# Ledger of designs, part 2: VHH binders against Pleckstrin homology domain-containing family S member 1 (PLEKHS1)

Target 1, 116 residues: Pleckstrin homology domain-containing family S member 1 (PLEKHS1), of Homo sapiens (Human) (q5sxh7r14to129)
Amino acid sequence: EVCKQDYFIKSPPSQLFSSVTSWKKRFFILSKAGEKSFSLSYYKDHHHRGSIEIDQNSSVEVGISSQEKMQSVQKMFKCHPDEVMSIRTTNREYFLIGHDREKIKDWVSFMSSFRQ

## First folded at step 1 (VHH)

Design oc05 (framework vhh_7ocj_1)
Fold by ESMFold2-Fast, scan of step 1:
Structure oc05 (fold): chain B 116 residues (1-116), chain A 121 residues (1-121)
Amino acid sequence: as target 1 above (116 residues)
Amino acid sequence: QVQLVESGGGLVQAGGSLRLSCAASGSIFSDYAMGWYRQAPGKQRELVAAITSGDSTRYGDFVKGRFTISRGNAKNTVYLQMNSLSVEDTAVYYCAAEPLFSDWYGEYDYWGQGTQVTVSS
């Protein structure tokens, strides 16, 4: 079941973190994958490009906890920390830029609901 | 399909001005976010200016107050007016387009071939 959908700019792999053109604007669809898990799938022009599996071992937060990375992202995209969402999985950390503080707050709160 | 063609680049003295033009063809231009990026040798490509389908604008740190992006109506053209040019503005300038209602920048689906801007001291 589809829970939420919206556009975000997605971070590249860490090796390309400082390359602004490697950050990709994608359409994201958040779906229930299990009782306490979500699948966050992203698309370009209706073409599936990848998925992020979010479970009880993942963390989702507003902003970027690394001050160095947060400052880099603010410089590259002219955004406030409240306009960024961090998703940490066992394999990788993802940063999503929404340029909308209330949207980021809403998405983080929703994905954290499985922890209740 | 969208095709982008840049023009207006060239050699200019520090303190001078240039106006770049990007002509878009093949689709409804008003539904596109458009942007200008630049790349100097040995540096990564960086945002200069962007304009959304709703005409909101965004600028890179080093050009704010000196450069202005604007949209041409019926001609499907976006312009970059560059004032108070400095040697540090020397780069290849690229036009980019994204066929989505967004004010974000980063990835663009369509890119022009680039136009060289050289600012001499």
Scores: ipSAE 0.006, ipTM 0.132, lowest interface PAE 10.0, mean pLDDT 80

Design oc06 (framework vhh_7ocj_1)
Fold by ESMFold2-Fast, scan of step 1:
Structure oc06 (fold): chain B 116 residues (1-116), chain A 122 residues (1-122)
Amino acid sequence: as target 1 above (116 residues)
Amino acid sequence: QVQLVESGGGLVQAGGSLRLSCAASGFTFSSYAMGWYRQAPGKQRELVAAIYSGGSTRYGDFVKGRFTISRGNAKNTVYLQMNSLSVEDTAVYYCAAGDFLYSEPWDSYDYWGQGTQVTVSS
């Protein structure tokens, strides 16, 4: 079941964090994977590029909790903290940049409401 | 399958004009930033012009006022109108496509064409 879909700029692996060109605009599709879990798949054009598994052990938040990382992202992309969401999984943290504060709030609220 | 096919290059005398075209397929053209880069022998590839999905444009300092980038979303084509050409404009010109939500960075392009040669003689 597809719950939400939209474009975001996705963070690279941590070693490439400061490389602006390594952050990529992708089309994201959020699907229900279980009663309290989601699969967030991202695409370039029609090709599947990856998936983020979001479950009860994940955290989804507005903004970036690290002040230094948040400031770096704001400088690189000229965005406000409320236009960014952080998804932390077991192995990696992802940052997704949208141009719309209400969109970020809506996505964070939706994913959080089913995992609590 | 993504393809970018350039055309319109050739030999022209200094002071002349050329119009380059880049026909795109395999992606949602209207959502992508499109750019033109050039590379002269022994030099690094440099940005000539970029046009973003919203229609905003950016130009390299050496071509401002002489070149104009435009896009035709109905034909999935980006154009580069090159006026007042000089010998220093001689290079291979490459079309590029990038999937950007914001206008920066313009140099983060995902797809590239094969290039078209532009030669300006004095």
Scores: ipSAE 0.000, ipTM 0.134, lowest interface PAE 12.1, mean pLDDT 82

Design oc07 (framework vhh_7ocj_1)
Fold by ESMFold2-Fast, scan of step 1:
Structure oc07 (fold): chain B 116 residues (1-116), chain A 122 residues (1-122)
Amino acid sequence: as target 1 above (116 residues)
Amino acid sequence: QVQLVESGGGLVQAGGSLRLSCAASGFTFSDYAMGWYRQAPGKQRELVAAITSGGSTRYGDFVKGRFTISRGNAKNTVYLQMNSLSVEDTAVYYCATYEVTWEDSGYTYDYWGQGTQVTVSS
């Protein structure tokens, strides 16, 4: 079942973090994968580009806990910390920029409400 | 191509009100943050007010309580309601947005309107 969908700017792998062109605007679809898990799939022009599996071992938070990374993202994308969400999975940390404080808060609280 | 067109500026007496409008085209307006900046002669361009795609607002310290930013997504327009105007509010007011281009050479850019003059007389 599709729970939420929206556009976000997705972070690259950590080695490309400072490369603005490596951050990609993608359409994200959040679907329920299990009772306490989600699949967050992202698309370009309706073509599936990847998925982030969010389960009870993942963390989802507003902003970026690393002050250095948060400041870098603010400079690159002209956003405030409350317009960014961090998703930490087993294999990687993702940062999604929504440029919308209430949308980020809503997405974070939604994913956290079923897992926490 | 991103286009921003300001209107609503003019001459007003201290204590008066003006409403500025910025008509936007060339991008999905509802997805972008919008801002109003101003520049007085000999001064740096400064933030007056900003509004995110979701409607969260931020104001410069000297305009809090007097100015209100709002957006009409159906009309692709951002507004600045200016109340209790003072001579110190005299400036050219600029509408602005930002865009990130997502192709191979994608970069973050600032887009500005041409500006509209606001003059407050004593």
Scores: ipSAE 0.000, ipTM 0.099, lowest interface PAE 13.3, mean pLDDT 82

Design oc08 (framework vhh_7ocj_1)
Fold by ESMFold2-Fast, scan of step 1:
Structure oc08 (fold): chain B 116 residues (1-116), chain A 125 residues (1-125)
Amino acid sequence: as target 1 above (116 residues)
Amino acid sequence: QVQLVESGGGLVQAGGSLRLSCAASGFTFSSYAMGWYRQAPGKQRELVAAITSGGSTRYGDFVKGRFTISRGNAKNTVYLQMNSLSVEDTAVYYCAAETYVEYTPSGEYTVFDYWGQGTQVTVSS
């Protein structure tokens, strides 16, 4: 079941965090995977590039809790903290930039409400 | 480290042709939109042409029909074929790589903040 879809700029692995060109624009599709879990799949030109599994052990928040990382992202992408969402899984932290604070708020609220 | 190196500029007579090349390194070229901008002395930098990772193209009004942008992903190179050159085309031409996509109420557009050093094109007569 597809719940939401939209474009975001996705963070690279942590070792490439400061490399602007390593952040990629991807089309994201959010699908329900279980009663309180989601699969967030991302695509480039209709080709599947990866998926983020979001479950009860994940956290989804507006902005970036690390002040240092948030300031770096703001300088690189000229965005407001409200235009970024953080997804923390067991294996990795992802940052997604959408230049629309209402969109970010909507996505975070949606994923949080079904997980609680 | 992103690096863009332009070549192919020079002096040409009105009505002539030039082909500019931009060799890119330090990023996954095939995934990025690329563009060409130009700036004449005392004028604003303006978009000449842009090409997306998927091959869709956009052109500035003053060059449409005369210039063609293309990309060779195997060579990490973007090209600008310039035909029917006029003295008004005299400028420094800059290669640019996508830094991010900006989302606005009217849609999304590519922001170019990584630039090459530029190559001079001078059209005489």
Scores: ipSAE 0.000, ipTM 0.129, lowest interface PAE 14.0, mean pLDDT 82

Design oc09 (framework vhh_7ocj_1)
Fold by ESMFold2-Fast, scan of step 1:
Structure oc09 (fold): chain B 116 residues (1-116), chain A 119 residues (1-119)
Amino acid sequence: as target 1 above (116 residues)
Amino acid sequence: QVQLVESGGGLVQAGGSLRLSCAASGFTFSEYAMGWYRQAPGKQRELVAAISSGGSTRYGDFVKGRFTISRGNAKNTVYLQMNSLSVEDTAVYYCAAEVYTGDYTYEYWGQGTQVTVSS
């Protein structure tokens, strides 16, 4: 079941965090994976590039809790903290830039409420 | 769910003008291409005009120079300005959106709005 879909700019692995060209614009599809979990899949030119599993152990928040990382992202992409969401999973942290504060708020609220 | 609602059709005399509007909901409007198609009785549906997410436009041969497609991303609306209308332009006009879902592209259609040109 598809719940939400939209474009975001996705963060690279941590070792490439400061490389602006390593952040990629992808089409994201949020689907229900289980009773309290989601699969967030991302695509380029309709080709599946990866998926982020979001479950009860994951954290989804508006902005980036690290002040240093948040400031870095703001400089690279000319965005406000409320236009970014952070997804922390068992494997890694992901940062998604949406350039729309209401969109980010809506996505974070949806994923948080659904998993409760 | 994707919804497209057309408005602005009606009866107009040859040489007149009309502006059609299509209000879109259920997807991120600014990221997708929008189009206008038309269908006259006994004819196949044909492309009138299309506009990409970036604003690039394409027109059918029979309307180039007379019609202008535009979009208002803040209002989630696509427009078709029709000038120098002729009886040949009489048709039902349909709004269409190409929306991506995974590996698939879906084309969504409005219900259509009637344009009748008399003389």
Scores: ipSAE 0.000, ipTM 0.068, lowest interface PAE 16.4, mean pLDDT 84

Design oc10 (framework vhh_7ocj_1)
Fold by ESMFold2-Fast, scan of step 1:
Structure oc10 (fold): chain B 116 residues (1-116), chain A 120 residues (1-120)
Amino acid sequence: as target 1 above (116 residues)
Amino acid sequence: QVQLVESGGGLVQAGGSLRLSCAASGFTFSSYAMGWYRQAPGKQRELVAAITYGGSTRYGDFVKGRFTISRGNAKNTVYLQMNSLSVEDTAVYYCAKGYELFDSWTFDYWGQGTQVTVSS
């Protein structure tokens, strides 16, 4: 079941973190994958580019807990911490910039409500 | 829930002026870029004007010097002041919410539009 959909700017792999042009705007679709899990799939021009599996081993938070990374993102994208969402999985950490405090709060709250 | 509600459209004679307003709700208005697009029948939707959260503006070449975009963060409203209107300005005008990234403007929400008709 599709739960939410919207555009975000997605972080690259950690090696390219400081490469501003490696952060890409993608269309994201959040779907329920199981009773306490989600699949967050992202697309470019209707072509599937990847998916982030969110389950009991993941964490979803407003902002970036690392002060160094948060300050870097703020400088690169001229955004506020509450306009950013952090998703940590077993494979890697993702940062999504939404430029909307209420949108980020809504998405984080929604995903968190099903995982507890 | 994001909502953008345009108002102020209508009929006006060539050489006249009109002010459009867009009331925004469901997001932190002061943190976003806002813009105005227009679309005439049979034509592509085109950017008329945009304003960043910091107040920097961009205009389409066809309206520079005639139109002014402004924002009132206290009222969650963006405005388009249209002066020296011509028949070619006849279109549906759409309010848009977005952001600027590396001089690339991205808009991800639009209102339903308001009709502006300029008669000779």
Scores: ipSAE 0.000, ipTM 0.129, lowest interface PAE 16.5, mean pLDDT 83

Design pa01 (framework vhh_7pa5_2)
Fold by ESMFold2-Fast, scan of step 1:
Structure pa01 (fold): chain B 116 residues (1-116), chain A 122 residues (1-122)
Amino acid sequence: as target 1 above (116 residues)
Amino acid sequence: QVQLVESGGGMVQPGGSLRLSCAASGFTFSSYAMSWVRRAPGKGPEWVSTISGSGGSTSYADSVKGRFTISRDNAKNTLYLQMNSLKPEDTALYYCAKDLYSGEWYTSFDYWGQGTQVTVSS
């Protein structure tokens, strides 16, 4: 079942973190995968590019906990911390820039409400 | 270490069907999108289909839409490709691929299996 969908700028792997062109604007679709889990799939021009599996072992937060990374992202994308969400899975952290504080708060609250 | 073992290939006539399987190990299977990629003789790799970790989302190359169906069984760590209405141009070595993260074509996959041969003979 599709729960939410919208555009975000997605972080690259950590090795390419400081490369602005490696961050990609993608269309994201959030689907319920189980009673306490989600699949967050992203697309370019209707072609599936990847998915982030979110379960009870994942964390979803507004902003970026690392001050150094948060400052870097603010400089690169001219955004406020409230316009960014962090998704941490077992072995990787993703950062999504929405340029919309209410949108980020809504998405974080929605994903957090079902995983508890 | 990541291991992917494909099976189910073979020889069929045009219009026939085959079901490919990929047994995965060495990673949390349900956490990763999985893809099928094929390589025809003398050609480069062509992306065929992708399925999300949960199985809730699928996508297909235009050349196979309506004929192929990707699926997975996370309890068995197995990926499948049901191939119907096979054409001679579907002849290729078929690879199971683990998505890195972006799911972007070919170069984003961090592991490929050894492949299973599909031959559609006229």
Scores: ipSAE 0.000, ipTM 0.094, lowest interface PAE 15.2, mean pLDDT 81

Design pa02 (framework vhh_7pa5_2)
Fold by ESMFold2-Fast, scan of step 1:
Structure pa02 (fold): chain B 116 residues (1-116), chain A 124 residues (1-124)
Amino acid sequence: as target 1 above (116 residues)
Amino acid sequence: QVQLVESGGGMVQPGGSLRLSCAASGFTFSDYAMSWVRRAPGKGPEWVSTISGSGDSTSYADSVKGRFTISRDNAKNTLYLQMNSLKPEDTALYYCARESYYGDSTWYEPFDYWGQGTQVTVSS
């Protein structure tokens, strides 16, 4: 079941965090994977590029908790912290830039609702 | 010169239907994914729908799923949006937009060219 979909700019692996060109605009589709889990799949020109598994051990937050990383992202993309969401999984941390405060709040709230 | 010209907007009652068209020129239409984006009074732009260059893949905002259908005719360089079961909340200026061509995707503007917009007003 598809829950949400939209464009975001996706962070690269941590080694390439400061490489602006390594951040990529992707189309994201959020689907229910289980009772307390989601699959967030991303696409380029409708070709599947990857998926982020979000479960009860994942953390989804508005902004970036690391002040140093948040400042770096703000400089690179001219965005406010409220326009960014952080998804931390057991394997990796992802940052998604939406350039829309209401959109980010809506997505974070939705994905966090399965915890309550 | 890239040009996008929308048409088909108008005033309809709730539950009505409209079909929007966008005539594209100045580029190879089939090479680009195309989108419809709307702006309600006092609001920022809201993405509505996207269709791939070939027309084989489509995607929709949750607010319009099941009611709107995006399509294209590459032979005529025209993009369409069929809007059914219109609601007052669909009242907005609707824009035809071309996906930014940044190679492997980039962060800047998601759309590099926009049309002038066509007004859709849904009221009783």
Scores: ipSAE 0.000, ipTM 0.111, lowest interface PAE 11.8, mean pLDDT 83

Design pa03 (framework vhh_7pa5_2)
Fold by ESMFold2-Fast, scan of step 1:
Structure pa03 (fold): chain B 116 residues (1-116), chain A 126 residues (1-126)
Amino acid sequence: as target 1 above (116 residues)
Amino acid sequence: QVQLVESGGGMVQPGGSLRLSCAASGFTFSDYYMSWVRRAPGKGPEWVSTISSSGSYTSYADSVKGRFTISRDNAKNTLYLQMNSLKPEDTALYYCAKDRSYYESTGWYPEAFDYWGQGTQVTVSS
């Protein structure tokens, strides 16, 4: 079941973090994967590019807890911390820029509510 | 079997220059974005620079922008990194890295790097 869908700019792997062109605008689809888990799949031109598995071991937050990374993102994309969400999984941290603070709050609250 | 063999490292004084080379084999070199990634002692990997499959597009980490130049020769299956105005902070083992995806045919996505070399040591010391 598709719960939410929208565009975000997705962070690259940490080693490409400072490369603006390595951050990519993708279409994201949030689907329920289990009773308390989600699959967040992202696409370019209707082609699947990857998925982020979100479960009880993941954290989803507004902004970026690292001040260094948050300042870097603000310089690169001219965005407010409230316009960014952080998804931390066992494998990797992802940062998604929405350029809409209400959209980010809505998505973070939705994903967090099912895990509590 | 993908093989990436780095060379050209060495010891230089601050302000010096080095040119690194990476000989690629086991895949169609001209189909892939290529990158240089470095690892300083006790630190995680830091991305340095990326070049598109055709060589038309390049990108650089802020720490090396204006000092380093990435290039490639698709006829020779070789990737290069020209390093000028070297600083002690550039001291690291430098790895040639292959992207896991094709540019242009599949779309660019730098989700992960593949490394298959020993790396080449660059030491900048006075």
Scores: ipSAE 0.000, ipTM 0.086, lowest interface PAE 16.7, mean pLDDT 81

Design pa04 (framework vhh_7pa5_2)
Fold by ESMFold2-Fast, scan of step 1:
Order: C-alpha cells, then sequence, then structure tokens
Structure pa04 (fold): chain B 116 residues (1-116), chain A 121 residues (1-121)
C-alpha cells in the first residue's frame, strides 16, 4: 500500500555533499514494507532510481542535527531547517528538501507514529 | 534478463593505458547508475567509479582520481572506463555493476563476469 508520495531534493553520498549538482529532485513513494517498516522509493521519469528502507532502528526528524551541515544546506538551497527531513538508517544518512515546512512535518510525523 | 558483459582487459606495462567496455542488455540502461568495481588477487572488492544514468554526474575512488575516466553511451547501452597511467596496484579483475540506487556505492544488484587487467613490467 502506497501511504504518501511527493517530490523532494535528495542528498548524495557524504563524499559529494557539497556538490549542488549531485543533489537530485526525485519523485518519492512511501509504502508499507512490514508491520513496523516502510520502503521509501524514488523515481525519475517513472524509472526506479533507488529505495530507502525505514524500520524501527531508523530515525526520521525535521532538520539536520549537525549545525555545520544544516548551515551548508541552507546556503546551497535557500531553505529553512523546517523544510528539510533527515532519515538516518544503519548504513547512511539521507536529507530530503521539500521547501514546505508543513509537508516535512506531516511526513516526519507519519513515519514516526508507526515505528518503535 | 539483465546481462552485463565486460571486455577490453589485457596485459600492459606500468604507465600504459587500457579502455574497458561493458555491454548491457535486459533493462532500460539510461535509467540506472553504473559502476566499475575491481577485485585484486587475495583482496575484497574495491569500488572504482560510478556514473549517473544521464552521464551528468561521475565519482571516483581516491586511488584512481586523475587517471581513470568513466563514461557511457546510452544509445549503444555501453559503459566505458578509460584507464591511464596504470600502476601495478591496478592489477585486478574489473567488474561492470548496476547500482541498486543512483548514488549508493557498494550495493549492486547485477554484476558482469569481469575482465582481467594485469599491469606488470
Amino acid sequence: as target 1 above (116 residues)
Amino acid sequence: QVQLVESGGGMVQPGGSLRLSCAASGFTFSSYAMSWVRRAPGKGPEWVSTISGSGGSTSYADSVKGRFTISRDNAKNTLYLQMNSLKPEDTALYYCARSYTEDEWGYFDYWGQGTQVTVSS
């Protein structure tokens, strides 16, 4: 079941963090993967580009906890911290820019309400 | 079915050059990031380079920056690796790999059979 879908600008791997062109605007689809997990898949022109697995060991929050990274993102994309979502998995941290604080708050609340 | 077939490997002297090719079939090539991964005798796999589906973004391991160039021809469903200033340390079996995510290294859902590169004097 599809729970939510929308466009976000997605962060690259940490090695490419400061490269503006490495951040990509993608269409995201959030689906239930299990009783306590989600799959967040992203697409370009209807072609699957990747997925982020979100489970009880993941954290999802508004903004970026690292002040240095948050300031860098604000400068690169002219956004407010409330317009950014952080998803931390076991393997990697992802940042999604939505340019809409209510949208980011809604997505974070939704994913947080169903995890442990 | 997804198929990746590498070619272009061989034996060269230190300082020489080689160009590797990977012929892809069974999927929409331009929609996937593609990578080169190598495995030296007795060692684990080492990521070498990745190129985005459009070819607009590339990344390289520090050990090959300035010497190797990754490229692709989406009309021909072919991935390339131009290797210049080759060193004995570059000796390895080189694999073409399809990335599961456009920007995630080390997670690949399909691999080729590999092509051997030997750099020796």
Scores: ipSAE 0.015, ipTM 0.177, lowest interface PAE 7.1, mean pLDDT 85

Design pa05 (framework vhh_7pa5_2)
Fold by ESMFold2-Fast, scan of step 1:
Structure pa05 (fold): chain B 116 residues (1-116), chain A 123 residues (1-123)
Amino acid sequence: as target 1 above (116 residues)
Amino acid sequence: QVQLVESGGGMVQPGGSLRLSCAASGFTFDDYAMSWVRRAPGKGPEWVSTISGSGGSTSYADSVKGRFTISRDNAKNTLYLQMNSLKPEDTALYYCAKGVTYSEDDYSTFDYWGQGTQVTVSS
């Protein structure tokens, strides 16, 4: 089942964090994967580019808890903390820039509520 | 230390089926996306299919959609490719490839490739 869809700018792996061009605008599709889990798949021009598995071991929040990283992202993309969501999985952290505080709030609330 | 060993290739008639296997070792298998890539005689490599580390997401090249199914058994560190309705155009050396975690690069950037297993579809 598809729950939500929208565009976000996705963070690269940590070693490329400071490279603006390594952050990619992708179309994201959030689907229910299980009773307490989601699959967040991202696409470019209708081609699947990757997926983020969100489960009980993940956390989803507004902004970036690391102030150093948050300040870096604000400088690179001219955004406010409430326009960013962070998804921490067992393997890595993802940062998604939405440039829309209500969109970010809605997505974070939905994933947090549904994962219960 | 990373090893990828393909098996299951062979000769089949058009319309037939074949299952490929890839035994992986030397890394935490379920942390990485795995792919199948093929190379036909006289051609460069063509990406066939990818499966996420958990097995929750799969993707396929347009040429194989509806005919091939990628799957994995993380308890056995094994990747599979079930190939149905095989066509002469599917004749190729099939490689198991380990993806770089969370890379958006194409098949040319895979960390490790196996030795390949030959699939020949002819009447």
Scores: ipSAE 0.010, ipTM 0.107, lowest interface PAE 8.8, mean pLDDT 82

Design pa06 (framework vhh_7pa5_2)
Fold by ESMFold2-Fast, scan of step 1:
Structure pa06 (fold): chain B 116 residues (1-116), chain A 125 residues (1-125)
Amino acid sequence: as target 1 above (116 residues)
Amino acid sequence: QVQLVESGGGMVQPGGSLRLSCAASGFTFSSYWMSWVRRAPGKGPEWVSTISSSGDSTSYADSVKGRFTISRDNAKNTLYLQMNSLKPEDTALYYCARGTSVYLDEEGYTSFDYWGQGTQVTVSS
């Protein structure tokens, strides 16, 4: 079941964080993967490029907790912290830029509703 | 100690070709995934290409697909990047990077723990 879908700019891995061209605008589809888990799949021109599995061990937050990284992102993309969400999984942390405070708040709230 | 030494850079005209090499030492080269990463003047690092430890799997940035070919010779502990149809936008310092055996993203990125000093590629008209 598709819960939400929208465009975001997705972060690269940490070693390429400062490279603007390594951040990619992708179409994201959030779907239920299990009773308390989601799959966040992203696409380019209708081609599947990857998925982020979000479960009870994942963390989803508004903004970026590292001030240094948050300042870098604000400088690169001219965005407010409220327009960014952080998704931390077991293997990697992702940052998604939405340029819409209400959209980011809505997505974070929705994905966080079953986690404690 | 781990060392990565790039070579083969230079100046070429648009449409030209260059072959970069990276000589690896101080570790079991055949056990690691390897990548090429570039940095243009005043810009951050941009991932270019990754190759698996065996050489059977490769991935490329959209900007270089069809023009660049990554390869490796595990017997010689050497990583290569064949660059064809070079464009002015390819002008950058090119780094050899050692990664883990796990891909983290659609672009074929891995975590990098060692980088070389880089070799300069300049494409000018």
Scores: ipSAE 0.015, ipTM 0.279, lowest interface PAE 7.3, mean pLDDT 85

Design pa07 (framework vhh_7pa5_2)
Fold by ESMFold2-Fast, scan of step 1:
Structure pa07 (fold): chain B 116 residues (1-116), chain A 123 residues (1-123)
Amino acid sequence: as target 1 above (116 residues)
Amino acid sequence: QVQLVESGGGMVQPGGSLRLSCAASGFTFSDYAMSWVRRAPGKGPEWVSTISYSGGSTSYADSVKGRFTISRDNAKNTLYLQMNSLKPEDTALYYCARDLSEYFWGSDSFDYWGQGTQVTVSS
């Protein structure tokens, strides 16, 4: 079941965090993967590029908790904290830039309400 | 210091060909997608073509498909635009641009531009 879909700029692995060109604009599709989980899949020109598994061990927040990382992202992408969401999984942390505070609040609220 | 320098423009008759070059310096050229953008007098900028960082993917405006070919030489830090079957409508100042279109929606898709090279298709 597809729940939501939209474009975001996705963060690279931590080693490439400061490399602007390593952040990629992708089309994201949020689907219910199980009773307590989502799959957030991302695409380039309709070709699947990867997926982020979101479950009860994940956290989804508006902005970036690390002030150093948030400041870095603001300088790289000319965005405000409320235009960014953080997804922390057991394996890795992802940052998605939406350039739209209402969109980010909507997505964070939706994924958080699933956990409730 | 990022620098992009275009060359290869000139005057050519309809049906003719020109090859534009863009010499890049001050950044790791192979990490960036690159684009050609043109501006005719009195008009806004028109995107022409983009090439991925590796050269493995290209895209073109409908107005130039089948006539223009974008390519790059990462070892020489150079971007090219081969223009065939030129039309009077192709007359414009052609800019090389470092392409961030993967990162931005609309404005600010290009962060550095060259000074441009003039292409005139006449007579």
Scores: ipSAE 0.011, ipTM 0.175, lowest interface PAE 9.6, mean pLDDT 84

Design pa08 (framework vhh_7pa5_2)
Fold by ESMFold2-Fast, scan of step 1:
Formats: structure tokens, C-alpha cells, sequence
Structure pa08 (fold): chain B 116 residues (1-116), chain A 124 residues (1-124)
């Protein structure tokens, strides 16, 4: 089942963090993958580009906990911390820019409720 | 279905060169960024290089910048990595990754999903 969907700008791997062109605007669909897990799939022009697996070991937060990274993102995208969410999985951290504080708050609350 | 087949690895001495290839199928190759990722024995995965769909933009990890060159042939659906001035620390399994699949791979840690990669061993 599809739970949520919307557009976000997605961070690249950490080595490409400072490269603004490596951050990509994608359409995200959050779907139930298991009883306490989700698949967050992203698309461009209706073509599947990738997925982020979210389970009990994942964490989802508003903003970026690293002050250095948060300041960098604010300079690159002219956004407020409340307009960004962080998704940490076992192997990688993702940052999604939504440019809408209520949207980010809503998505973070929804995904965080399934951590436990 | 997306299929990526890596080849071109081998054993070389320090200072040597190798050219890796990745044959892609099951998607519109020119529409996606492609990356090379490696995993050394006892280490976590390390991103090596990325190239845009058109080939107009490339980026490299600091550890390989100036020594490695990523390129693609969109007519042949093939990704390349030219590796020059190889060092013992470049010893790893090298994997080809489609835009997005790299993100999925780092989320799951499943190297077998991508195939076995191509082994590069640099020893004296």
C-alpha cells in the first residue's frame, strides 16, 4: 500500500555532498514493505530510479544533526532546517529537501512512528 | 530487469593500469547516472566515481582523483573505469551501479544482488 508520495531533492552519497548538481529532484513514494518496514522509492519522469529501505534500525529526523552539513545545505539550497529531513539507514544517511515545513514534519512523524 | 555485468579486473603491480567495463541492460542507459563503487578486504564500501547520463559531468573520490577516469559509451550501453598508477590500497572488488541502485545497495549491504563485481589486486 502507498502511504505517502511527494517531490523532494535527494542528497548524493557523502563524497558528493558539496556538489549541488549531484542532488536530484525526485518523486518519492512511501509504500508498506512489511509490518514495521517501508520502501521509499523515487522516480524521474515515471521511471524508477531507486529505493531506500526503512526499518526498525532506521532513524528519521527533521533537519541535519551535523551543524556543518546543515549550514552547507542551507547555503546550497536557501532552505530552513525545518524544510529538510534526515533518514539514516544501516549503511547511509539521506537528506531530503521539501521546501515545506509542515510536509517535512508530517513525513518525519509518520515514518518515525514505525521505528518502535 | 536491470542487469549490470562488470569485467576487466586482474592482478597488476603497483604503478600498473587496468580498464574496467560494465555492460548494462534492462533500462535506458543514457538517461541514468552511473557509478563505480569498491569494497576492499575488511573495509566498508567506498564510492569511487560517478558520470552523468550524457557524460557531461564526472566526479571522483579524493583517493582516486587524477589517477582514474570514468567514461561511458551510450551507443554500446557500456560504462568504463580507466585506472592508472594503481596502488596496493586500490585492491578491492569493483562494482558498477545505476543511479538509485547505489542508494539501495548502501541501504541493504547486499553485494550479491549486484553480482560478484570484478576483482582488482595490486601487489608487488
Amino acid sequence: as target 1 above (116 residues)
Amino acid sequence: QVQLVESGGGMVQPGGSLRLSCAASGFTFSSYEMSWVRRAPGKGPEWVSTISGSGGYTSYADSVKGRFTISRDNAKNTLYLQMNSLKPEDTALYYCAKEGLYDSWFSTGEFDYWGQGTQVTVSS
Scores: ipSAE 0.006, ipTM 0.265, lowest interface PAE 9.6, mean pLDDT 82

